VH-VL binders against NAD kinase (nadK). Designs and how they scored, part 148

Target 1, 268 residues: NAD kinase (nadK), of Syntrophomonas wolfei subsp. wolfei (q0aze0)
Amino acid sequence: MKIILVNNRFKENTEKKAQEIAGQLSALNVEVIIDNGLDEPYAGTVDFIMVLGGDGTMLRAARRYGQRAIPVLGVNMGTVGFLSNIEINELAEYLPLILREEYSLEARMMLEVAVFQQQSLLTRVFCLNELLLRSNSPRMLSFALEISGQKLEPYRGDGLIVSTTTGSTAYSLSAGGPIADPQLDAFIVTPVASHIINKRPLVVSPEREISLHLLEEREAIIGIDGQIKMDFGAENRVLIKRAPHPLLMVNLKAKPFFTSIDRSLQRQ
Key: E = the ipSAE of ESMFold2; O = the ipSAE of OpenDDE; V2 = 0.75 times the mean of E and O plus 0.25 times the DockQ between their complexes.

## First folded at step 11 (VH-VL)

Design X5 (from X3 with light chain D32S; framework fv_ixekizumab; at its last look DockQ between E and O 0.90; V2 from the best seeds 0.78)
Fold by ESMFold2, look of step 14:
Structure X5 (fold): chain C 268 residues (1-268), chain A 122 residues (1-122), chain B 112 residues (1-112)
Amino acid sequence: as target 1 above (268 residues)
Amino acid sequence: QVQLVQSGAEVKKPGSSVKVSCKASGGTFSSYAIHWVRQAPGQGLEWMGVIIPILGKADYNQRFKGRVTITADESTSTAYMELSSLRSEDTAVYYCARGHTWKTSHGYFDYWGQGTLVTVSS
Amino acid sequence: DIVMTQTPLSLSVTPGQPASISCRSSQSLLRSIGLNYLHWYLQKPGQSPQLLIYLGSDRASGVPDRFSGSGSGTDFTLKISRVEAEDVGVYYCMQALQTPLTFGQGTKLEIK
């Protein structure tokens, strides 16, 4: 058995604990790869990913490994969020079930984001929560949204969020979008400070393709999961689709989404 | 409370196809492997293949040489097994069974369907 | 393919007496993490198979403690400490280490 152990090297608690857990796993004849964010993602075959940290560390793990169809367990070591399943002090209790593969999986839709310059692909990334298009200056943006080739009336405002249902409790929520059941597959398209009053949040079929481009030259940014930024200008467009594979989240401990909403949001 | 309910018995002619359904209730469907096992009259158990619905990944016993197709519909919590180019030797009871894991291997089958008799005769 | 061999193929037992069934695999079913991917099923007359023992030695839910599994690697044993009338049927071992999953031939247990 081979496990990737993902931590955040900038939080001393997680790095020390990661080494301790790696030692415990190795004593059980489990091969351990530690991913603290310094190196390239491990490319070899693995059976399981354990994320030590909060939602932010899970977002990084999802971007690095989410398309590889590997079970991912969130282990909370601090702030309780939406993406952890067990607490770090419970890990020893659940370890036998992990080794015996006695757990269930929950699929979480991811976005595939492709950024182009004219007709050339510049980059392709995957994300769990959202893509943000926003202005990078005091001036508002004028931009076009197309959904499966259907051109909507132009947008004007600070930007736009294209979120998964998992991301519905993140930036999309702050921008006025709905809380969505993460077991649904959908895009949630939420305007950010729109100057056009009839631009409401949209819930869109996951089979659609979403395209964005600027209608005039402005300084803009594409943000991914609130953790990655890239410049975006009039020469660019972005295409958003459902990613080929969902993130496979491990469920060892019951954590009902609806009864936990207030607790999870208050802790953030 | 987990239950697997299969479609009813079928009588088929040689050379035709049969599609057996397996509907799961009382638990999570998508993250558990659904296996298909057959039993010819008076014979033992023979593994035919498996699907992992959450991955859309299937694996087959090569003994059937591409005659078996296993699919799943997550929206209805139903797995299907289709066996084509039927022969008289394919007369058997066909079972679906749930593995405890998402993998094509390692699974123990903790829940079984009631079985579907498929009779192939001319 | 991993070949599973059961011995005996049939067994007739006086009620209240013990029974023992052997299962041998053509290669080890033990992984380095200490787990054996060998499972036992009982098929009672007219019924679907039911899980009896998993991972070599663990009893499935609702299985009486008179059933026990032992062994490791290539040699496994199912024991019934005191056979009862409800235990009649065919017992199968199955390896799940790798696909194709394979069963033993079955052991038919009858009451004398």
Scores: ipSAE 0.689, ipTM 0.866, lowest interface PAE 1.8, mean pLDDT 91
Fold by OpenDDE, look of step 11:
Structure X5 (fold): chain C 268 residues (1-268), chain A 122 residues (1-122), chain B 112 residues (1-112)
Amino acid sequence: as target 1 above (268 residues)
Amino acid sequence: QVQLVQSGAEVKKPGSSVKVSCKASGGTFSSYAIHWVRQAPGQGLEWMGVIIPILGKADYNQRFKGRVTITADESTSTAYMELSSLRSEDTAVYYCARGHTWKTSHGYFDYWGQGTLVTVSS
Amino acid sequence: DIVMTQTPLSLSVTPGQPASISCRSSQSLLRSIGLNYLHWYLQKPGQSPQLLIYLGSDRASGVPDRFSGSGSGTDFTLKISRVEAEDVGVYYCMQALQTPLTFGQGTKLEIK
């Protein structure tokens, strides 16, 4: 058995814990790869991924390994989030189940984001939460949104978020998007500070494709999961589709989503 | 409680095809593998193949030489096994079984369907 | 393919007496993490198979403690300490280390 431990090298506590867990797993004859984000994703085959940390670490793990159809377990390291399944202090209890492969999986839709310059593909990434298009200046953007070839009226505002249902509780929520059941596959298209005050978020079928491009010569930014940033100009276009594979999230412990949401919102 | 309910008995002619269904209830369908096992009259158990619904991936016993097709519909929590080019020796009770893991291997079958008798006769 | 060999193929046991079934695999079913991917099933007359023992030695839910599994690697044994009438049926071992999954020939247990 081979397991990847994903942590954040900039979080000392997660690094230390990753080393400890690695030792424990090695003692059980489990091969362990530690991914702290320093190197390229491990290219070899693995059986299981443990994410040590919060939602941010999970997002990174998802982008790095989500397309490989590997079970991913979120292990919370004391942060508040929606993407962890167990707490770090529970790992010992659930470790036998992991090794025995006695766990259920939950499929979470991911985005396939392709950024083009004219006809040339600049980059393609998979992400769990969202794609953000936003202005890189105090001025509003004018941009075109197309859904399955249907051209909507031009958008004017600070930007636009295309989110998964998983990402609905992330930046999309802050921008006024709806909370979506993570068991539902859908795009959520949420305007960011639209010039049209009543511009409403769109819930879009995962079977559709979403295209964005600027309608003017402005400096913009594409953001992915709040972690990847790239410049976006009038010569660029972005195509968003459902990723061909979902993220396989491990469910060792039942976590009622809607109850958790209520608690989280009450604390804010 | 998890239950696997299979379609009813079939009588088929040689050369035809049969498609058996297996509907799962009481659990998370997509989280587990669905295996198919058959048993000829008075014989032992023979593994036919498996599908991982969450991946839409199937694996087969090569002894069937491509005659077996296993599919799954997550929306209805139903797995299907189609066996083509039926022969008299294909007469058997066909079982679906849930693997305790989502993987094609390593799993034990914790729940079984009631079986579907398929009779192949001229 | 991994070949599974059971012995005996049939046994007749007096109620209250013990029974033992052997299962051998053509290759080791022991994984590096210490798990044996060997499972036992019981098929009672007219019924579907049911899980009896999994991972070599763990009893499935509802299985009486008179059943026990032992062994590692290539040699496994299912034991019934005190055979009861309800234990009549065919016992199968199965390897799940790799596909195709393969079963033993089955062992028919009858009551004298």
Scores: ipSAE 0.792, ipTM 0.897, lowest interface PAE 0.7, mean pLDDT 94
ESMFold2, look of step 11: ipSAE 0.663; ipTM 0.850
ESMFold2 (binder alone), look of step 11: mean pLDDT 92; pTM 0.951
ESMFold2 (binder alone), look of step 14: mean pLDDT 92; pTM 0.952
OpenDDE, look of step 14: ipSAE 0.784; ipTM 0.891

Design Y10 (framework fv_oberotatug; at its last look DockQ between E and O 0.71; V2 from the best seeds 0.00; counts 0 for: pae E 4.7 > 2)
Fold by ESMFold2, look of step 11:
Structure Y10 (fold): chain C 268 residues (1-268), chain A 125 residues (1-125), chain B 107 residues (1-107)
Amino acid sequence: as target 1 above (268 residues)
Amino acid sequence: EVQLVESGGGLVKPGGSLRLSCAASGFTFSNAWMSWVRQAPGKGLEWVGRIKSKIDGGTTDYAAPVQGRFTISRDDSKNTLYLQMNSLKTEDTAVYYCTTHPRYSSGYFLAFDIWGQGTLVTVSS
Amino acid sequence: DVQMTQSPSSLSASVGDRVTITCRASQSISRYLSWYQQRPGKAPNLLIYKASNLESGVPSRFSGSGSGTDFTLTISTLQPEDFATYYCQQSYDRPWTFGQGTKVEIK
């Protein structure tokens, strides 16, 4: 069996722990590849991905590996988040189940984000939580939102969030969006500080295509999962679709979503 | 009320075939992992095979004595588990139970928590 | 394959007795052990999962303990409805295997 261990090179306790776990797995004749974020994603075939850290490390793993249909386990290293399943001190207990593939999977919708300059594709990325369009100056944005070719009345404000249901508890929540059951597939479109009072958050079918562009020259940015930042101007458009594959999250231990919402939000 | 009801048992000659059904109610069948467990008359329990839910890969696993002869399938639209038994042997004579594994349960989802009443399969000349 | 050996194969007891049944695995199975009760002519019922956790609705007179290779089911004060056959089952490695059973009979 071949496993990727994902950790964060700038958090030394996670890197040291990853090396320790790699040693334990190697003693069980498991091939281990460590991904600390420094190198390109491992391109070969693997059976399992183990993420050591918090939600941020999981977001990076999802962007790197989420389209490969590989089981991904979040292992919490201290602070409880929304994307971990087991605690690091429980790992030894669950290793037999992992090695024998005795676990269940939960599919989590991802976004495919394509940014254009004029008609030319500039970049394509995948994300688990959200795309943020926001002003990069004190001035508000005027921008157009199109959903499957249907042009909504112009937006005016600080920006817009297009989120998955998994991302509904992240920036979208702070901007006034609803908490969504992550078992649902949907886009959640949440205005940020809109000066147009009737621009409410929208929940839309995952089969829709969402397009954004500026209606006047302004300095803006596109944020992806709060971790990737790109300049965005009047020459740009972004197209957002449901990604071809969901993230396959491993469940080894029950983690009831609804009874844990308040506790998880307080810990973020 | 959670229930599993097996049917399709009966008398069959060696080399014959039989299909068992297990009708499920009172829970979300499509999320469940399902197993067949058998018990020869006067004997103990023997796991026969398991099918995972579709979301977990839909894969099957079988005990060695039935590998290649038995096939487990499911129809989530009918909440029904099936066991197709081919090339039956006298050693396959048993009461066949369908069982569930709880999904996402802290009760350890590899336990057999819900059992049907069983259906008798007799393989004899 | 992991072999499960129960002891004793049968026992006779009176209502009110403390009953202890043991189960030994041929290799370590951690805590991946369940106990089942089967009354005559009935399907099995889950009693204990993960070595020591009582299934919902099971009376508190039942308890389980152990890890590794050696496990114990205890009935603290035997009741008339407890005369049955008891099975342990490992879920550590496929194929999942059961012990041969322990029949608890009225004295």
Scores: ipSAE 0.274, ipTM 0.698, lowest interface PAE 4.7, mean pLDDT 89
Fold by OpenDDE, look of step 11:
Structure Y10 (fold): chain C 268 residues (1-268), chain A 125 residues (1-125), chain B 107 residues (1-107)
Amino acid sequence: as target 1 above (268 residues)
Amino acid sequence: EVQLVESGGGLVKPGGSLRLSCAASGFTFSNAWMSWVRQAPGKGLEWVGRIKSKIDGGTTDYAAPVQGRFTISRDDSKNTLYLQMNSLKTEDTAVYYCTTHPRYSSGYFLAFDIWGQGTLVTVSS
Amino acid sequence: DVQMTQSPSSLSASVGDRVTITCRASQSISRYLSWYQQRPGKAPNLLIYKASNLESGVPSRFSGSGSGTDFTLTISTLQPEDFATYYCQQSYDRPWTFGQGTKVEIK
């Protein structure tokens, strides 16, 4: 068995724990690769991904490895979040099940985000939470939203979020988007400070495609999962669709989403 | 209510074959891990094999005594679990139970939370 | 394979008695142990999972304890319907194995 431990090198606690766990796994004849973000994603085949940290680390792991259809376990390191399944102090208890592949999976839809310069593809990424288009100035943006070729009225505002249901409890929520069942596949399109007061979020079928472009020459940015940022201008287009593969999240421990959502939200 | 109903049991000669079925209702069968457990007359319980859900890989595992002879399969469209038994032996005589696992019912730890009524398989010359 | 040994193989008790059944694993199985009840002519019913977790619908007079290799099922106050055979089962490693059973009979 080969396992990737994903952590954040800037968090000493996760780095240390990753080393400890790696040692433990090695002692059990498990091959371990540690990914602390210093290098490119490990290109070799692996059987399991263990994410040590919070939601941010999971998001990074998802972007790096989500397309590879590898089971991904979130191990919380004491932070509040939605993407971890077990706590670090529970790992010892569940480790035998992991090694014996006695776990269930939950498929989480990811976004495929393609950014173009005119007709040329600049970048393509998969992400678990959301794409954000926002103004890079105090002024509002004017941008076009198309859903499966249907052109909506031009949007004016600070920006727009296209989120998965997993991402519904992330920035989309802060922007007034609905909380979505993570077991549901859908796009959530949430305006950010729309010029139209009470512009409603859209829940869109995962079978559809979403296109965005600016209607004016103005500085904007695209954000992905709050971690990747790139400049976005009038010559750029972004296409969002369902990723061809979901993230396979390991489900070892019961974690009722709706029962715990209030608790989690109250802590924010 | 979760319900499992086994069928297909009967009398068969050594070396013969038999296919058991287990009809499931009251839960999302396609997500459930399923097992067969057997009990020889007047004896204890013996795990026969397990099949995972499709999303979890759909893989099967078997106890050594039935390895290579028995095959567990499932038809999610029919909510049915199967046990194909080939090269039957007298020691295979038992009541065969279909079971679910708590991972998709009452918990997340491996156990057999729901059992069918069982179907008797008798292997005799 | 992990071998499960129950003790005793049988016991006689009266209604109202405290009954204790033990199960020993040939190796450490952490807390991956379940207890089942099987009444005569019936299918087994899950009582306890993960050594000490009471299955839904199971009376509170049933309890489980233990970790590692030694486990205990306790019936605090035996009821008429509790006369049955009880099995422990490990889910630590495949093949999953059962104890030989403990028959609780009427004294």
Scores: ipSAE 0.656, ipTM 0.866, lowest interface PAE 0.8, mean pLDDT 93
ESMFold2 (binder alone), look of step 11: mean pLDDT 91; pTM 0.938

Design Y11 (framework fv_oberotatug; at its last look DockQ between E and O 0.84; V2 from the best seeds 0.00; counts 0 for: pae E 4.5 > 2)
Fold by ESMFold2, look of step 11:
Structure Y11 (fold): chain C 268 residues (1-268), chain A 125 residues (1-125), chain B 107 residues (1-107)
Amino acid sequence: as target 1 above (268 residues)
Amino acid sequence: EVQLVESGGGLVKPGGSLRLSCAASGFTFSNAWMSWVRQAPGKGLEWVGRIKSKIDGGTTDYAAPVQGRFTISRDDSKNTLYLQMNSLKTEDTAVYYCTTHPRYSGYSFLAFDIWGQGTLVTVSS
Amino acid sequence: DVQMTQSPSSLSASVGDRVTITCRASQSISRYLSWYQQRPGKAPNLLIYKASNLESGVPSRFSGSGSGTDFTLTISTLQPEDFATYYCQQSYDRPWTFGQGTKVEIK
């Protein structure tokens, strides 16, 4: 059996704990590949991904591995969020279940984001929470939103968030979007500080295709999961679709979303 | 009310076949792992096999005495679990129970929390 | 296969008695043990999971304890509805196996 162990090398103790766990797994004849974010994602076949850290480390793992249909377990190392299932001090208890594949999976929709310059693809990225389009100056943006070829009235304001349901508790919430059940597949489209036209958040079928481009020359930024940013200008367009595969999150321990929602939000 | 109802039991000669059905209601069947457990008359309980939900891989596992002879399948559109029993032997005589551990209930995935009332299979000449 | 040895095979008790049933695994199964009650002519129902966790709706007179190889089900004050057969079940390794049962009878 082969496992990727994802950690955040910039966080104290996660790298040491990853090495310790890799040693324990190796003693059980499990091949371990450590991914601390510096190298290219491991390209070979693996059976399981274990994420050591909080929601941010899970977001990176989802971007790197989420389209490969590999089970991903979030292991919390001190900060309770929305994406971990077990605590690090429980790992020894659950390890036999992991090795015997005695766990269930929860699918979480991801976004496929393609950014173009004119007709040329610049980059394609997958994300778990959201794409943010925002102004990179004190000036507001004027931009067009199209949903499956249906052109909405122009937007004016600081920007726009296109979020998954999983991302509904992240930046989308702060911008006035709804909390959504992460078991639903949907886009949540949330305006950011609309100045001239007050537009409501939209909940959109995952079968739709969402397109954004600027209507005036401005400097803007595309943000992905709050962790990647790219310059975005009048020559660019972004296309957003449901990703081909959901993130497959491992459930070893019951974690009721609705009864824990207030506690999880206090941490953000 | 959560309910599991088995059907399809009966009398069959050795070497014969039967297909058992288990109709489920009151919970999200497509998310559930399902098992068959049997009990010979006057005897204890014996796990027969398990099928995972499709999202968890849809895989099956069987106890050794039935491996290769029994096949578990599910039809999520009908909320129905099946047990196809071939090459039946007299030692397969038992009440067959359909069981589940629904993920949404917070139960351990390894316990059997919901049981049907069972259907009797008798294998004799 | 993990063998589950249950003791006693039967016992006689009166309403109000404290009843203790034991279950021993042939190897360590950590805490992956469940207890079931089966009334005559009925399907089993889950009482205890993960050695000591009481299933919802099960009366508090039932309790479970143990880890590793030795486990105990206790009924603190036996009630008329508790006359039944009790089974333990390990879920540590496939095939998941049951004890042979303990019949609790009135006498």
Scores: ipSAE 0.252, ipTM 0.675, lowest interface PAE 4.5, mean pLDDT 88
Fold by OpenDDE, look of step 11:
Structure Y11 (fold): chain C 268 residues (1-268), chain A 125 residues (1-125), chain B 107 residues (1-107)
Amino acid sequence: as target 1 above (268 residues)
Amino acid sequence: EVQLVESGGGLVKPGGSLRLSCAASGFTFSNAWMSWVRQAPGKGLEWVGRIKSKIDGGTTDYAAPVQGRFTISRDDSKNTLYLQMNSLKTEDTAVYYCTTHPRYSGYSFLAFDIWGQGTLVTVSS
Amino acid sequence: DVQMTQSPSSLSASVGDRVTITCRASQSISRYLSWYQQRPGKAPNLLIYKASNLESGVPSRFSGSGSGTDFTLTISTLQPEDFATYYCQQSYDRPWTFGQGTKVEIK
């Protein structure tokens, strides 16, 4: 068995723990690769991915490895989040099951985000939470939203979020988007400070495609999962569709989503 | 309500074959791991085998006494679990139970939380 | 294979009694132990999972404890409906194995 441990090199606690776990796994004749973000994603075949940290680390792991159909386990290290399944102190208990492949998987839809310069593809990424289009100035953006070729009325505002249901509890929520069941596949299109007051979020079928472009020459940016940023201008287009493969999240421990989200919201 | 209903039990001669069915309702069958457990008359419980959900690989595992003779399969479109029993032996005589391993029930899938009523298989000459 | 040994094989008790059943694994199974109740002519019912977690709908008079190799099922106050056979089961490693059962009879 080969396992990737994904952690954040900037978090000493996760780095140290990754080393410890790696040692433990090695002692059990498990090959371990540690991915702390310093290098490119490991290109070799692996059987399992453990994400040590919070949601941010999971998002990074998802972007790096999500397309490879590898089980991904979120191991929380004391942070509040929605993407971890077990706590670090529980790992020892579940490790035998992991090694024996006695775990269940939950498929989470990811986004395929393609950014174009006119007709040329600049980049394509898969992400678990959302794509954000936002103004890079104090001025509002004017942009066009198309859903499966249907052109909506021009949007004016600070920006727009296209989120998965997994991402519904992330930035989309802060922007007024609905909370979605993670077991449901859908796009959530949430306006960010729309010029039209009470512009409603859209819940869109995962079978549809979403395209965005600016209607004026203005500085904007695209954000992916709050971690990747790129400049976006009038010559750019973004196409969003369901990723061809879902993220396979390991479900070792029952985690009632709605109870958790309710509790989380009460704490805010 | 989650329900499992076994059928197909009966009398069969040694060396014969029998196929049991388990009809599932009240839950997303395709996501559930399923097992067969048997109980010989007046005896204890014995795990027979397991089949995982498709998303989890759909793989099967069997107890040694039935390995090579029994086959567990599932038809998710029919919400049905099967146990194909070949080369039956007298010691295979038992009530056969269909059981679930819950995936989204909030409980560990390592326990048999739901059981059918069982179907009796009698292997006798 | 992991062998599960229950003790006692049978016991007689009265309504209101405290009943304790033990289950021993031939090797450490961490907390991957479940307890089942089976009434005569009925299918087993899950009582406890992962050694100490009470299954939904199960009365609070049932409790489980233990880890490693030694486990205990306790019925704090035996009720008439509790006269049945109880089984422990390990899910630590395949094949999953059951104890031989403990029959709780009326004294």
Scores: ipSAE 0.802, ipTM 0.901, lowest interface PAE 0.6, mean pLDDT 93
ESMFold2 (binder alone), look of step 11: mean pLDDT 91; pTM 0.933

